# Ledger of designs, part 2: VHH binders against Mitochondrial Rho GTPase 3 (MIRO3)

Target 1, 175 residues: Mitochondrial Rho GTPase 3 (MIRO3), of Arabidopsis thaliana (Mouse-ear cress) (q9ma88r425to599)
Amino acid sequence: RKVVQCFVFGPKNAGKSALLNQFIGRSYDDDSNNNNGSTDEHYAVNMVKEPGVISDTDKTLVLKEVRIKDDGFMLSKEALAACDVAIFIYDSSDEYSWNRAVDMLAEVATIAKDSGYVFPCLMVAAKTDLDPFPVAIQESTRVTQDIGIDAPIPISSKLGDVSNLFRKILTAAEN

## First folded at step 3 (VHH)

Design y1 (from E2 with S31R D99G; framework vhh_8emy_2)
Fold by ESMFold2-Fast, scan of step 3:
Structure y1 (fold): chain B 175 residues (1-175), chain A 125 residues (1-125)
Amino acid sequence: as target 1 above (175 residues)
Amino acid sequence: QVQLQESGGGLVQPGSSLRLSCAASGFTFSRYAMHWVRQAPGKGPEWVSSISGSGGSTNYATSVKGRFSISRDNPSKTLYLQMNSLRPEDSAVYYCAKGSGYSEWDEGSYYFDYRGQGTQVTVSS
């Protein structure tokens, strides 16, 4: 029925692999020669049941982990055409993780605007089982307000609390 | 020791049909959603189709909707992809993939190695 392609961005150690593993799907695992022109390193796919509906209305959610190449560029503009929702995940205990995720969002938003693509962007605060970095709430509130996006969505793979994120991804794709 | 073995690929002309098979072992097949994913040289992986554990729900990528049919035979632990009206752009290595147990939001992931052998499909005149 409905298919949602969610592109997953975020700095190293932000929890991208933990999120994809928690979502359950085979990881696309590249060889040492992953330079074969593949645009993605990891992805996860699952069918999700929509609350209060019959199984024949099940949706498919695809999470595609996006890696930055050594040259600093993300996926090509053409690859972004398949994006229905972009999430930018950061380690909520690490201020530098937050700064890098914000930079990634700005880059992707610029490419989308220049290419005429429209998709929602969501910030995801991972590792909420850890103490947040100083002034994290003030900083995230200011930046998301300036960018014009919703407040970060908290998750913790360690505590198994990721369901709210998947609901918000599906909701964003419907609008 | 989850194992998935794809087969049924080959070289065919545009407009032809092929049926891909995936033999599964090492897990309770009927409890997991299954997926077909393809990858052409120089391209990232593209999700093709999904089927729920019971076979009651199926979804397809827009590029294959109406041409491909996913199905499963739980007693034989086999996943199928019937591919009709094949086009040159369908040329890729096709992989089957195991999902989690079917659940609305109940996750408990333990993935397995995704890079199985796959099966090559080439659509050429």
Scores: ipSAE 0.012, ipTM 0.451, lowest interface PAE 8.8, mean pLDDT 74

Design y11 (from F7 with S31R; framework vhh_8emy_2)
Fold by ESMFold2-Fast, scan of step 3:
Structure y11 (fold): chain B 175 residues (1-175), chain A 120 residues (1-120)
Amino acid sequence: as target 1 above (175 residues)
Amino acid sequence: QVQLQESGGGLVQPGSSLRLSCAASGFTFSRYAMHWVRQAPGKGPEWVSSISYSGDSTNYATSVKGRFSISRDNPSKTLYLQMNSLRPEDSAVYYCATGEYLYGSSFDYRGQGTQVTVSS
């Protein structure tokens, strides 16, 4: 069985815990009690099956939440060795959330480059059921072009529409 | 415990500059990201700028980018905001902050604020 390790980055309230809860089939409304900050690592594990495909080649997808401890973001070269795909989730209605997620991506990309690690990075726009901030389209186009990654992937944890994200994570891990 | 004290606000004319300072105590300043947040009369709080614990990374709200510059001096435990080309719409109480951010509310810890008024 192949295992895909997806590291989940993002600022506080970006929707990380809601995404993990949806991935394992839990309600969006349970989010506030499922990520209390007392554990250094939070993760969700599931077997992901391609729609319409009957096979034993289904991959195990692990979503590992990378927590910011005391606003410090410290990630060792050794920790990144286990990363197959990194996603950077932000609240699409919050300019601070976007700027922090971009900052995290730049930090992780720098550490990966310095260590010789190569893995795909994806931006994830959460809470798309809310209005995005005015410059989101202009900035997201510029940043993704500069970094050489795809445009942000929209999701809404409140509306339960996250299947497209998981498909894109698996596709990125294969390439 | 955590204490943040802002200073440097005042009344200035459009196009002027001001430098705000924030003195921090009660925590290990050099290990935390620091932020500036402002609140204008009748409006909610607006995030303005952030700086990493080392000072190597800075971020700015679109409304202030190119005009404001955030910096820090870890030995003296002081955060700064250099504000250039001030506009009437920059008038607000400016708060120094640290900790986790909840948009539409505030950071976990913030000071009492310093008033900036841009008029005439």
Scores: ipSAE 0.000, ipTM 0.293, lowest interface PAE 13.9, mean pLDDT 72

Design y2 (from E2 with D99R; framework vhh_8emy_2)
Fold by ESMFold2-Fast, scan of step 3:
Structure y2 (fold): chain B 175 residues (1-175), chain A 125 residues (1-125)
Amino acid sequence: as target 1 above (175 residues)
Amino acid sequence: QVQLQESGGGLVQPGSSLRLSCAASGFTFSSYAMHWVRQAPGKGPEWVSSISGSGGSTNYATSVKGRFSISRDNPSKTLYLQMNSLRPEDSAVYYCAKRSGYSEWDEGSYYFDYRGQGTQVTVSS
């Protein structure tokens, strides 16, 4: 079956590990599950039924958490060749988290252009059940319009929000 | 044109304190996260601390957490690093930076859009 590789970028405490664990329906420290929905600190794998498809054709979605060191991401240039969709997750209540996620997107977009790689980029606003930093909605809309990408996708720790994100990732991979 | 001017370094004894300053110009200071990075002789650059544009969020390297404090004054476009309980291993040139990130490309390096001339901090007995 077709495999979609989604690279997950974002500063420390943005919710990357929580997102990966929610994707596979697991608690943070559960490392004993051996089914198709598996995770470690760096990736989560699960099967996702393509919306609207009537056949038995399923897709495998891989969420690969990009490691963070010294407030920067750790990723080899060669590893980026495997990216089908990049998401940039930030804590919607933290202006630093937003600024850092935007910086990461700009850096990844530059590396992709220099390497001849093409993949869609999505901003993800995590922890939307917390109070946002002042003018966050207006600022994030302005910046994403300036960059030429879709408005940030809001999620909370609740599973219902995350299902919408997965559908948008699959849709972006098809376009 | 972006300009960053660091100051406040010097020669001090272990256990002393220093306050570094960085005067920024050429960009909307309050809209950008700012960073302190240091480089000791014969070593690669090491990230020290970051602060959000509003000053509401800060991050610190494990080696300096609890001893160093980053702050900013947006009206004067100045970034600060208060360094307490200085140790010989803190000896380095300290740079103010508008940072894009750290990556593992080409054996891992710090990537910065803009960086000042640096200010030398020497901690010796």
Scores: ipSAE 0.000, ipTM 0.206, lowest interface PAE 13.3, mean pLDDT 72

Design y3 (from E2 with A33R D99S; framework vhh_8emy_2)
Fold by ESMFold2-Fast, scan of step 3:
Structure y3 (fold): chain B 175 residues (1-175), chain A 125 residues (1-125)
Amino acid sequence: as target 1 above (175 residues)
Amino acid sequence: QVQLQESGGGLVQPGSSLRLSCAASGFTFSSYRMHWVRQAPGKGPEWVSSISGSGGSTNYATSVKGRFSISRDNPSKTLYLQMNSLRPEDSAVYYCAKSSGYSEWDEGSYYFDYRGQGTQVTVSS
């Protein structure tokens, strides 16, 4: 049975807590995101089933929420070595949220490169039940092409549409 | 200690182009997101553009998008801003800034660790 470590990055109010709660089967209404700025780890662990296969072939996915202190990014090199895939979640209706998530991705990618670690990075567009910010499609297409990553994966915790994301995370970790 | 030296400003006519440069020292240049910030007389600072440490990600203020292009040369530790189709409202002192990093809990725009001494750009007929 394979275990996949997924590091979850994103600015405050991007929907990290909602995503972790949704993954373990809790409701969106339980969004209890903490206002404190700190370098801390919160976990959500569950099995992701492949359609039509037995439980012995199911993969265990670990979502590790990474929180960053006011003095900047303080992820240890040892912690980053455990990363199989990193996702960067943003509020698709908020240009500030998008800009912050892109900056986090660039910073994490730089640390990984400098440390010799290689893992896929995915952008996650949350709250797709809301209208996107002006020129969001043009911005996200341009930036992801410039960075050399896939287009953002849309989700909505409010609408309960997050299952496709977990499958894509596992696919990215396998390749 | 961190040192940033801007250059390339001057007096130009509307519709002209200028290329600004920023020479950096005192830190690992390629590891930091870099920014251009401008300030016109009597106004607060306005963020103009940013570029990731690798150069793979760029962002622009809506007022300059399509006219300005940010780039960097990591071997020479130099940041550039190519300014095309300059307008009178682009007149300002332009500053090079190093990002201090980001806190996911903070609201607001980019955090600037250091601004250089600036270079004056005046667009006037």
Scores: ipSAE 0.000, ipTM 0.111, lowest interface PAE 18.5, mean pLDDT 72

Design y5 (from E2 with S50R D99G; framework vhh_8emy_2)
Fold by ESMFold2-Fast, scan of step 3:
Structure y5 (fold): chain B 175 residues (1-175), chain A 125 residues (1-125)
Amino acid sequence: as target 1 above (175 residues)
Amino acid sequence: QVQLQESGGGLVQPGSSLRLSCAASGFTFSSYAMHWVRQAPGKGPEWVSRISGSGGSTNYATSVKGRFSISRDNPSKTLYLQMNSLRPEDSAVYYCAKGSGYSEWDEGSYYFDYRGQGTQVTVSS
């Protein structure tokens, strides 16, 4: 697909806003949708070249941060209609952050199945420049295997990690 | 077809212990946080305890902290609540509840999409 819609989920303080800012150097903050009476919505847009392709044709990747409503109601089925790939970001140094991200993935996967939607889900380990909890690393590998998804994708403040995440998101959307 | 079946309640005297069990089916048990919620006659439901899907994280209401212990056995799809030093104010119907992944995002805010039929605990001298 020429345009890939990636929905970004994760618990509070997991690094969702930081991830979006890392992708675009914060330039997109000027174009964010913050209309009066609407919930805050954050978007990041980038173009990614396919590995091994010499062509100048890039695919457009859109990252949409999913904001949680103040009323606490479950995520609506309508919200997932445009999703091509879902990523679930967690703080790799915080076991509670990991557990909440897994819970969110399970809920989103259930809503998608109930609605007949099919899209890949990826776990994203943020703040990998901090000391990770060893048991959490072992647990994350087991849980992702049990769920049938890829091992968590690490990101840090390094630009290379962000580029690797872009490519993995596009690869998941193509498969 | 989520099903939650509680057991282990009964009539006990103050200072006694009870262990509640909840048998779960119809969902991937290890992927969801599980909760215990109680409701006393004439009162609204009170959240008691939470355990993460992996069992690595537990939380307790202030009223039960240090007396109750939540645990789970993912292979058998069973949730437990060990209740020690029971008090008359612990008398309630205890419900096993499946956490919503969505509702686990905010610390101190817990919502449940399913709960079982409950098991009665009465602490009376």
Scores: ipSAE 0.000, ipTM 0.117, lowest interface PAE 16.5, mean pLDDT 69

